# VH-VL binders against Alsin (ALS2): the designs that were tried, part 13

Target 1, 196 residues: Alsin (ALS2), of Homo sapiens (Human) (q96q42r690to885)
Amino acid sequence: GYIASLHELATTERRFYSKLSDIKSQILRPLLSLENLGTTTTVQLLQEVASRFSKLCYLIGQHGASLSSFLHGVKEARSLVILKHSSLFLDSYTEYCTSITNFLVMGGFQLLAKPAIDFLNKNQELLQDLSEVNDENTQLMEILNTLFFLPIRRLHNYAKVLLKLATCFEVASPEYQKLQDSSSCYECLALHLGRK
Short names: E, the ipSAE of ESMFold2; O, the ipSAE of OpenDDE; V2, 0.75 times the mean of E and O plus 0.25 times the DockQ between their complexes.

## First folded at step 3 (VH-VL; framework fv_diridavumab)

Design f4 (from d07 with light chain S95E S97Y; at its last look DockQ between E and O 0.69; V2 from the best seeds 0.00; counts 0 for: pae E 5.4 > 2)
Fold by OpenDDE, look of step 3:
Structure f4 (fold): chain C 196 residues (1-196), chain A 121 residues (1-121), chain B 111 residues (1-111)
Amino acid sequence: as target 1 above (196 residues)
Amino acid sequence: EVQLVESGAEVKKPGSSVKVSCKASGGTFSDYAISWVRQAPGQGPEWMGGIIPIFDTAKYAPKFQGRVTITADDFAGTVYMELSSLRSEDTAMYYCARDLGYSSGWSFDYWGKGTTVTVSS
Amino acid sequence: QSVLTQPPSVSAAPGQKVTISCSGSSSNIGDNYVSWYQQLPGTAPKLLIYDNNKRPSGIPDRFSGSKSGTSATLGITGLQTGDEANYYCGTWDSELYAGYVFGGGTKLTVL
């Protein structure tokens, strides 16, 4: 039902924030601290990724915290933050993925391969756990790449939960239409960003 | 242009509370974080806490946790900062400031003129 | 005592270039965008630089910002007498303070 879906959103949002925090502290920070990462441009691009990632973490953390209050207050669908302020989320995810794409296009991951190899080997299990990659034959750099794009998966989850909420309203209702439209926006963005 | 209008100067006794308001004109708080920053005489600015109105959640600096409360009235376009158990060390200029938003890092692009709070016996 | 460390003072003659450093840690400057603020006597701080190196509208290109690792730098070229002020760096701290942090400030004196 409606309330159950909101609880799921709140729980998974907090879990997602926790994962992002771990990625930031245990993967991104150490990577940025490595010596001989490459050209100044490459390092700057990686720094941009980290900054955008941090901003995204902040947004997700605030959203998770606010959902608890939402569940205890007026539970109108139209007041749900990911619905009412969808542009804030869409823009944040877009900016983050743009930074990753820029880093990737410039050969950033390839350039990180050598200087980061010892770090990646040392943290192979952590990388696999965080990225949910279970294939032992997957190269560590590929796992790292997957990890950086992991946040996109959350957009799919937003789309799904919005659809679940939509089913709680009559098809002809304004609430249903708004939830459906917003869900489509999140899904479209997820698909678009996932192709990069 | 965005204007942040703060309430007037306050003179308080130790142990009392003060509540300062910050009203935005020429814009909205909806997509921005509003922070409170104080500055004691001869000192640098100190972040106290902030609120994102759309989330209705406030975050506080550890130093002020439990003693400061930040709230927002979206309809009035006003953010409030209440500081309790006032001490002489709380004598300072109190600023409200607006964050540029999620599109621009952690920065404050608009500032109020400040509210002087004096705590004295 | 401040989370971000700045030199207490810098000085230069008009027309010269000055740099102000800001050093932090991985959880603040390392993770997050750095901003710089100018504060003239008796006024509120004014945003000079945001997102490490971007200038708000109205800020002349004499002001520049850069970031490397856990340090940031503010550059001021063509120093003017009106530039005499206190300058503060600031950024978000993701873990230790879970909030915004400022540097201790640098007093710029124009000789």
Scores: ipSAE 0.425, ipTM 0.812, lowest interface PAE 1.9, mean pLDDT 91
Fold by ESMFold2, look of step 3:
Structure f4 (fold): chain C 196 residues (1-196), chain A 121 residues (1-121), chain B 111 residues (1-111)
Amino acid sequence: as target 1 above (196 residues)
Amino acid sequence: EVQLVESGAEVKKPGSSVKVSCKASGGTFSDYAISWVRQAPGQGPEWMGGIIPIFDTAKYAPKFQGRVTITADDFAGTVYMELSSLRSEDTAMYYCARDLGYSSGWSFDYWGKGTTVTVSS
Amino acid sequence: QSVLTQPPSVSAAPGQKVTISCSGSSSNIGDNYVSWYQQLPGTAPKLLIYDNNKRPSGIPDRFSGSKSGTSATLGITGLQTGDEANYYCGTWDSELYAGYVFGGGTKLTVL
C-alpha cells in the first residue's frame, strides 16, 4: 500500500544517507588527507568528486529528515519533494555522477600515488562492506567502481517507489500521471548514467 | 532577476528575541538553499545557518545551535530567522543569501542589502 | 580563531597584481569547492569566484581563483582603485562546523 511505500521511501533514504556519510568519513576524508595523493590533475578531479559527493550527501540528509516530518502530516503524494521538485534531485545526482565519471575517464584510482593505493588496499574489507559487494574475490578497482556508483542504484529505487505509489491511484487521475512520469524520469536517468 | 529583501532594522533589549524575514522575488525560491549570514561592526561575515525551503529542515552553525531558528514559508516565498536570548554581541548586520544553485559548492550569488539588529540595554 | 586563515591585509599600486591566500583543512577546502567574495565599504558581499576557479557573469578575468591541497588563492591583476575592499574566502566544512564557513578576511589597499 500507499503508507507502506512512503515508509519504504523514508527508511531507505535514511539508510542511503548513512551509507553516504560512512563513505565520506571513512574513505573520502582519510584518502584526501594523505600528503601525496597524485598529480595535480588527478587530485583536482578527486577533490571535485568529494565536493559533489558532500553536496549530494547534504541533499539526501535533508530529504530524509523531511520525509520523517511528511509521515506525520497529511501525506499527500503531490507534496512529496522527490515528485514536486524532481529536477533538484535529477540535477544533483547527475552532477555527482559526472564528477566521478570525469575522474575515472582520466585514469581514476589507478593513477593515485602509492600512499593512496596502500590506504585503499588496507581498507579493502571496509570498501567491500560499504559497497555491498558479495564476492570476496572482487578486485579493488571493481569494488571502488561499485561503491562510487551506488547513487545510480538509488535512482532506480526512487523510480520503483514512485511507481508503487502510482498504483494507489486511478490511472486517469493527475496523481497517477505525475507519479508515473516522475518514475520514468528517474529510471531514464539511472539508465543513462549507468551506461558510463 | 533574483532579489532578496530583508525586513526592517530592529532595536532590541538584551534577553529578548528578534525575528527577521527574507522575501525572495524574481526566479525560483523553493529549490535553493537560503542562508542567514551576520556581520558585526568591523568583523567578517559569519554563517548562522540555512535551509532549502522545500525540505523545511534547517542546518545551524554550532555557535548558534539552540539560539537560532530558521524556517521557510514556501507559499509566501519567505525565509525567517529568529535569534533568541539576545546579547550586545549580537549587534550586527544580518543578511540573507542564496546559493548559486548550479554550483558544485555553496556559493552565495544573491545577497540582500542586510538589516541591522541593535541590542542595547 | 577562523577555521579559514587569510592574511589581514595586502597592498599594491594600481596596475600591479596581488594574491590573497586562504588556508584551511581537509574537511573544508580539501574536499569542498571554494568561493571568494568582495565586500566594498557599506555593501553586502559580492561573489567573485565559485567552484574554486569559475567567475560569475560580469566578473572580469583579472580575478582568478585556484586551489591546491587545503589552500586556496585569489589572484587579482591589473589592480584598480575600485578594487579596494575586504576579500573573504568561503567553503563548506563537512566536519568542524558541519556548515558554511568564511575566512577572516583580507583588506586590500590600492596605493
Scores: ipSAE 0.137, ipTM 0.660, lowest interface PAE 5.4, mean pLDDT 85
ESMFold2 (binder alone), look of step 3: mean pLDDT 87; pTM 0.913

Design f5 (from d07 with heavy chain K59Y, light chain S95D; at its last look DockQ between E and O 0.08; V2 from the best seeds 0.00; counts 0 for: pae E 8.5 > 2, placed apart)
Fold by ESMFold2, look of step 3:
Structure f5 (fold): chain C 196 residues (1-196), chain A 121 residues (1-121), chain B 111 residues (1-111)
Amino acid sequence: as target 1 above (196 residues)
Amino acid sequence: EVQLVESGAEVKKPGSSVKVSCKASGGTFSDYAISWVRQAPGQGPEWMGGIIPIFDTAYYAPKFQGRVTITADDFAGTVYMELSSLRSEDTAMYYCARDLGYSSGWSFDYWGKGTTVTVSS
Amino acid sequence: QSVLTQPPSVSAAPGQKVTISCSGSSSNIGDNYVSWYQQLPGTAPKLLIYDNNKRPSGIPDRFSGSKSGTSATLGITGLQTGDEANYYCGTWDSDLSAGYVFGGGTKLTVL
């Protein structure tokens, strides 16, 4: 029901925040600390990815904290931040995914210098764990793609939870319409970004 | 560099309320959570709640639910905490503190010097 | 008792090493990152460790943190008399009724 879906949103948001934080601290920060990463253009594109990733991580962390407050309050659906501030979320996810797509189109991780490639190869087990790729045949570049596109999966999860919440209201209600419309926005963006 | 300044000390009677302000400077507080933490004499810190200005969302520790109201005034650059129905046990040092914001967990990297609220008849 | 349990006191001589434990549960230390705070007499708490084991700028490497299961540990080596303070662990509790929680504190005495 309604309460269960709210708790699902809160729990999964904290889990997603933890995942993003681990990627930032264990992959991005160490990688960008290397002295010779590659060409100036490649390094600039990767730095933009890291910047947008950090901003997304901060947004998700604040959202997770705000859901704790929401669960202790009146729990009105219209006050859910992913509904009320949906443009902030959609824009932040879009900006991040655009940054990683720009990096990959220009050659991506394959154009990094040897120290960076060595770092990624040495940490392949960690990358598999973080990306949740369980197929041992998966190549490093596909692992990296899965890892850095995890936010698209989260957009789909937002759409799913919003639909679950909508089913708790009558189809003719204002609450149902707003929840369904927002769910459609998140799902549409997830599909669009998935095409890359 | 972030600087947090609480309003001045207060002496209050039981049953009344107190409103403490916290002004953040040297950085924007709209992008960071601001929390209120109190500490009674001889005791450890106790988190009361906070506000996340970007979401216009306040959140409260269960112990203080119903007695505490936390608000932000972006125009004034200030966060407020109002504690109602004061009791003698509310006598404490009250701090505002900023969440680090880029860590993987909650951590308070900047603290005000604190302000004393004394509840006595 | 505090949600996070710390020993009430520890002591050691200057130059020696001490550890301070913090015991919690799966909903706090188990699921969330741990911070440590130092509070010198008459001052506000100061962030010492974040994200279980990271130091903010300006914190010397003789301070360290770790986490195992539902327990966290603060380590201090090369003890100085200026380290005499109260130390608190802190973390978010993901339980439905929780928020940020601090340990009860550990008084470090340097003798």
Scores: ipSAE 0.012, ipTM 0.524, lowest interface PAE 8.5, mean pLDDT 83
Fold by OpenDDE, look of step 3:
Structure f5 (fold): chain C 196 residues (1-196), chain A 121 residues (1-121), chain B 111 residues (1-111)
Amino acid sequence: as target 1 above (196 residues)
Amino acid sequence: EVQLVESGAEVKKPGSSVKVSCKASGGTFSDYAISWVRQAPGQGPEWMGGIIPIFDTAYYAPKFQGRVTITADDFAGTVYMELSSLRSEDTAMYYCARDLGYSSGWSFDYWGKGTTVTVSS
Amino acid sequence: QSVLTQPPSVSAAPGQKVTISCSGSSSNIGDNYVSWYQQLPGTAPKLLIYDNNKRPSGIPDRFSGSKSGTSATLGITGLQTGDEANYYCGTWDSDLSAGYVFGGGTKLTVL
């Protein structure tokens, strides 16, 4: 039902925020503190990734908090933040992914391979846990790459939740159409960003 | 151009409360965060807290937690800051400032002219 | 006592270059974009630099910003008398007690 779907959104958003916070504090921060990371440009690109990640993390945290308040009142679907202010979320994810792509294109991950190898080895279990990669044959740098793109998965979840909410309305209703359209936007973005 | 218009100067007794308003003209609060920053005489700016209207949630600096309340009226395009249990050390210029938020980093690009709050017995 | 540390004062002659440093930690400058503000006497702070190195409209290119690790730097070239002011760095702190933090400020004197 409608309320159940909103509770699911709120619960998973809080969990997602927790995961992002862990990634930020236990992976990104240590990586940025490593010596001999490479050229100034590469380091700046990594810093950009971290900054965009931090902004995204903040957005998700605020969204999670707002959803708790949303559930305490009688709120219409059209006032749901991910629906009404979808552009804010889409832009934030796009900017973050762009920063990762720039870092990747410039050979950032290859450059990190050597200076980060000890860190990655020491934190292999954490990387696997956070990235949900359980294949022991997967290279640590690949796991790290997966971890950086992990936030994109949440876009799929937003799309799914919005579709579930749409089923609570008549097909001919404005609410149904708006929820469907918004869901499509999130899904399209997820697919587009996932290809990079 | 966006302008932030704050309410007038306040003179308060210790233990009382003060409520300052900040009205935006030439723009909206919908996609921005509005913060309150105070500055005591001879001191630097101090962030007190802020609100993002779309989330209907305010966040506060630990120092002011429990003593400050920030609210927003979207229809009026106005944000309020109420500070209770006033002390002499609360004497300061109080600014509202707009944060561009998620798209433009953490930066305050527009500032009000400030509201002087004087706390004296 | 400020979360971000700045030198209390810097000075230089007109036409010269000055730099103002801002030191923080991983949870603030390390994680987040840094902004710089100029405050003239009797006025509200004015945004000079945002997103570490970007200038708002109307800010001349003689103002520049950079960030490295947990430190940021404001550069001012071609120093003018009108640049005499207090300068503050600022950024978001993404720890559990998240919030915006300012530096202690730097008084720039034009000799």
Scores: ipSAE 0.380, ipTM 0.801, lowest interface PAE 1.8, mean pLDDT 91
ESMFold2 (binder alone), look of step 3: mean pLDDT 88; pTM 0.917

Design f6 (from d07 with heavy chain D56G K59Y, light chain Y33T S97Y; at its last look DockQ between E and O 0.06; V2 from the best seeds 0.00; counts 0 for: pae E 7.2 > 2, placed apart)
Fold by ESMFold2, look of step 3:
Structure f6 (fold): chain C 196 residues (1-196), chain A 121 residues (1-121), chain B 111 residues (1-111)
Amino acid sequence: as target 1 above (196 residues)
Amino acid sequence: EVQLVESGAEVKKPGSSVKVSCKASGGTFSDYAISWVRQAPGQGPEWMGGIIPIFGTAYYAPKFQGRVTITADDFAGTVYMELSSLRSEDTAMYYCARDLGYSSGWSFDYWGKGTTVTVSS
Amino acid sequence: QSVLTQPPSVSAAPGQKVTISCSGSSSNIGDNTVSWYQQLPGTAPKLLIYDNNKRPSGIPDRFSGSKSGTSATLGITGLQTGDEANYYCGTWDSSLYAGYVFGGGTKLTVL
């Protein structure tokens, strides 16, 4: 039902925030603290990834806080931040995914200097755990790809929960239409970003 | 350089309300949550709520929901906190604090110097 | 009492090391990053540690943080008389009806 779907959104957003926070603090920030990362272009692209990742992490944390207060209060669907500010979410996800795609197309993690590669190899078990890759034979570069594209999976989850919420309203209602339209926007973006 | 400046100290009677302002400068306003934190004498800090300027909405700790209103004036770079139905237990130092932002959420890296609200008959 | 539990006081001599614990639950320290704040007498709190173990610019490396399970620890080495203050842990609590929470505080006395 409606309340259950709101709790699902809130709970999964908290978990996603925690995952992003761990990636930021345990992988990105230590990696960027190394003196020799690679060429100027590679470093600039990775710095842009880190910047957009941090902005996304901040948005998700604020969204989790908003949902906690939302569940405490009125719980009107039109007041959901993910509906009212969908363009902010869509733009933040797009900016992040564009940044990581640009980094990867230019050679990505394989072009990093040896200290950075050594750091990533030393932390391969952590990367595996964070990415939720279950095959222990998965190569480091595939683990990194899975890890940094987790936000596409989250967009699919938004679309699914918004559709569940829509089911709680009359199909002729403005609430249903808003929820369905937003669900479609998140799903379309997820498909578009997944193709790149 | 980020600066947060609260309005001046207030002495209020029980049952009245108080509105405290916090002017932010030296950075982007809309990208950061601004929170209100209070601290009664001899006690630790207590988070009251905040506002997410990008969303244009406020959110509140359960203890204060219904009594506190947090608003923002994006043009003035100012956040307001209004606490109604004041009681003697509301006597405290009130701080505004900014979340660290893109580097880390839920870490308050800039604090105002605080403003005292005293509730007495 | 406080959802985040800290010892009420700790003391040590100059030059020594001290640790301050912060115990919470899966919905706060377990799921979220921990921050530490220093509050000198008559001043606002000051951020010492964020993201569990990172220092803002200007915080000396004798301040350290760590997190394990549902507990966090602030370490202070090379203790100085200027370190005498109250120390608070803080984190988001992701449970329903929650928000940001601070520990009850630990008064550090330097003797």
Scores: ipSAE 0.013, ipTM 0.587, lowest interface PAE 7.2, mean pLDDT 84
Fold by OpenDDE, look of step 3:
Structure f6 (fold): chain C 196 residues (1-196), chain A 121 residues (1-121), chain B 111 residues (1-111)
Amino acid sequence: as target 1 above (196 residues)
Amino acid sequence: EVQLVESGAEVKKPGSSVKVSCKASGGTFSDYAISWVRQAPGQGPEWMGGIIPIFGTAYYAPKFQGRVTITADDFAGTVYMELSSLRSEDTAMYYCARDLGYSSGWSFDYWGKGTTVTVSS
Amino acid sequence: QSVLTQPPSVSAAPGQKVTISCSGSSSNIGDNTVSWYQQLPGTAPKLLIYDNNKRPSGIPDRFSGSKSGTSATLGITGLQTGDEANYYCGTWDSSLYAGYVFGGGTKLTVL
């Protein structure tokens, strides 16, 4: 039902935030502290990724908090933050993805391979846990890459939950249409960013 | 215990810019919003802008739009406020303040000690 | 001039009760929760009430808040000399140019 779907969104959003927070604190921050990371440009690009990642974490954290409030207050669909402020989410994810794409295009991950190898080896288990990559043959840099793109997957979840919420309303209702449209936007963005 | 430590007092000339920093101790800015509030002598507090709950981006009061820039470095645990084209009327105490969060209804529970900015010829 | 309107001053004797009003509009107090701040001379504002009527840790129960329509009220019972300060209401304004807004402030004098 409607309330159940909202609870699921809230719960998964909190978990997602926790995961991103762990990535930020235990992976990105330590990576940035490494010496000899590469050229100034590479480091700057990585810093940009980290900044955008942090911003995204903040947004998701606040979203989780807002959902808790939402569940305890007025539960009008139109007031749902991912719906009402969809542009904020879409832009934030786009900006983040742009930063990691820029980093990637410039060979950032390749350049990080050497200076970060010891760190990655030391934290292999953590990387695998966070990325949910279980294949032992997967290169650590590839796992790191997976982690960087992990947030994009959440967009699919937003699309799914919005679609689920839509089914709780009459097809002819404005709520249904808004939820459907928003769902499509999130899904479209997820697909677009996923191709990069 | 969260503490907000602001940069030192500034004396500026009209037309110049000032950049004030706010560093959080005991945590990072990733879990809460930071706003900048100024208070001119004998006046009440005035919200300038900040990164507020759920919005995730910097918001600015219309009065300061285009003249103020708020940035954050979560890794450094520091928020910055830059005010350009300074005027004598910008002479005030500038506070950074932490928001309790969206669920707490837009309230500031922790405040820095303030940074005095004096604009004089 | 402030978006939120407060009486410029209130006064009462120790032990008495005082109320401070805060009047706004639908886009601010009407749509959003109200917070109250106490500011002692030479200090930063201190949060007294948030979410209309909730008290942060350390704030005594002699401080209370309420909201009705587009107005909010701060209540202080058992007035003490240490309560002499400026009090400000604040809330988010959901108008096109959204932002946080403060009241003009109320000077509380303990007689």
Scores: ipSAE 0.022, ipTM 0.617, lowest interface PAE 3.8, mean pLDDT 89
ESMFold2 (binder alone), look of step 3: mean pLDDT 88; pTM 0.918

## First folded at step 5 (VH-VL; framework fv_diridavumab)

Design s03 (from d06 with heavy chain G50R)
Fold by ESMFold2-Fast, scan of step 5:
Structure s03 (fold): chain C 196 residues (1-196), chain A 119 residues (1-119), chain B 111 residues (1-111)
Amino acid sequence: as target 1 above (196 residues)
Amino acid sequence: EVQLVESGAEVKKPGSSVKVSCKASGGTFSDYAISWVRQAPGQGPEWMGRIIPIFDTAKYAPKFQGRVTITADDFAGTVYMELSSLRSEDTAMYYCARESYWGDYFDYWGKGTTVTVSS
Amino acid sequence: QSVLTQPPSVSAAPGQKVTISCSGSSSNIGDNYVSWYQQLPGTAPKLLIYDNNKRPSGIPDRFSGSKSGTSATLGITGLQTGDEANYYCGTWDSSLSAGYVFGGGTKLTVL
């Protein structure tokens, strides 16, 4: 049912927020705090990634908090933040994915100076755990690519949960239509960004 | 580029309230949290609270909890700080400051609004 | 009342080096990144150092920062008369009653 699907959305959102918070606090911020991180251009692109990532992390955290409040108050589906502020979510995901893609296209992590590469190698086990990559032989750059594209997987998960929520309403209801429309938008964005 | 424009100086009576505004321009207003920091004459800065405009979420320092209210008008790109039950000790320069994208330091500051509480 | 402790004043001649300390606890400096702010007379504070040791664009490399345990340090080399200002350290405090906290400030006088 509805409550079960809403609990799934809330639980997975809090879990995802925790993961993004760890990436931000243990990887991105310490990385950017290093001496001689790279060229000015590389550093600026990585700072843009960090800025967009931090905004996305913040939005996901607020969404998780909102879901907790919704579960206690049992509000209408239309009041869910992911539906009410869907443009904000879609734009934030798009901005983040654009920033990481631009960084990677311009040479990405491979162009960082030695202190940065050394930091990433030192934290390879943490990166592997956060990226959910189980193959011990996976190269650092592949781990980093997997890690920083995790938000695209979350877009697919949103689409699936929103479809489950929709099936709990009458087909003629405004709630059904809104949930179906939002699911389609998240899935289309995920497919578009996943090809990049 | 990024500018935080604060409202003009205020002279208030004890027991009244004051509402100071901070208009953000040059940067994306909704991308950043805005904090309020005051500085009494001869004293160091004192953090009062913050707001995250996109979610209308405010947090206040315990010292000011219950008499400070921070609000945002996303359409106007303006953040407000209202301080009630004014005392002579509230005489200070009041700054709005933009939090970094990490959310834990201030990268741009307004010029400050002088609030004088006189009897 | 300042949660972070700084010396109230420091002085040196032009061209010399000064060091300003900032001492806190495990819930603030120990757990969080430290920033430094410069306040020239009659002006708003300006970000000078963030993430313990990083400079914003436009800040000369003669300004440096460091952090060890529950203490942070601001270093200024090649001291200039234009550096006369109050300097404040700042950080978040993770304890239940806190938010952002500033040091009491250090007045730098260039003799």
Scores: ipSAE 0.314, ipTM 0.758, lowest interface PAE 3.9, mean pLDDT 86

Design s05 (from d06 with heavy chain K59Y)
Fold by ESMFold2-Fast, scan of step 5:
Structure s05 (fold): chain C 196 residues (1-196), chain A 119 residues (1-119), chain B 111 residues (1-111)
Amino acid sequence: as target 1 above (196 residues)
Amino acid sequence: EVQLVESGAEVKKPGSSVKVSCKASGGTFSDYAISWVRQAPGQGPEWMGGIIPIFDTAYYAPKFQGRVTITADDFAGTVYMELSSLRSEDTAMYYCARESYWGDYFDYWGKGTTVTVSS
Amino acid sequence: QSVLTQPPSVSAAPGQKVTISCSGSSSNIGDNYVSWYQQLPGTAPKLLIYDNNKRPSGIPDRFSGSKSGTSATLGITGLQTGDEANYYCGTWDSSLSAGYVFGGGTKLTVL
């Protein structure tokens, strides 16, 4: 049902926000706060990643709060932030994924100074937990890659929940059409970004 | 380019309200939260509250809750701060300031708007 | 009263060095990153230090910051007459509903 699907969207958004907040506060900000990083092209690209990641985290946090208020009040589908501000969501995810891809293509975490690599190794267990990587033999760089591309998985999840919401309406309704169109947009973006 | 442009000085009577504006440019309105910080003559800065313009979500310091209202106008790219039930103690310079992308310090400040409350 | 405590004034001659302290509690400085702001007479505050010890572009390396426990310090070396200003520390306080707090300020006089 409609209410169950809204609960799924809200619950998974809050869970995802919590995970991104942990990555931001425990990994990304402390890493960039190290004095040994200097002013290299790699560090500048990582700062861009942090900026876009923080913006995405912010959007997800506010969306989660909005959904909690929505569930306790007006439940009209047309009022959903993810539908009203779809361009904002699509642009924020695109900007973030582009920034991390550029960073990784230009050498990524491997090109950071030794104390930064030491920091990442010290936190490898946390990184593995946050990335949901189950194989304990997985290398640090693969764990980091999995972690920083979690937003692509979230785009697929948006598409699935929006499609579930669409099925709660008559196929001839404006609600059905808008939700199905939005689902398709998120899925297409996820596939496009996943190929980079 | 980052610029925060505040409205002109105001002189108000006790018990009235004042509404100060802050026009944000350079992507600031769409990408950042904006806070209001006041400074009474000879005193340090005091944070009043902030807003996330894209979501029209405002948050307030407990001291100002109920007297201050912060709003955003997407079309104008402008953030507003309205303070009601003015007292002489509200005489201050009022600044808008951009929150960093970490969300916990202010990287750019407007020049400030003087608000004088006198009878 | 200000939540964060700073000395009200410090003074030194050109070319000398000075340190300005900022004292708080576990819920503010202890749990969060500290920033420093410079306010020249008649101007708005300007970000001088963020993330405890980082300088924005355009801030000379004469300015430095550090944090230990519930206290933070701003260091200024090679003092210039143009450094005469009020200096404020600032941070989020976890005990307030995500509220930002400033220090009471320190007036630096360059003799």
Scores: ipSAE 0.294, ipTM 0.761, lowest interface PAE 4.0, mean pLDDT 88

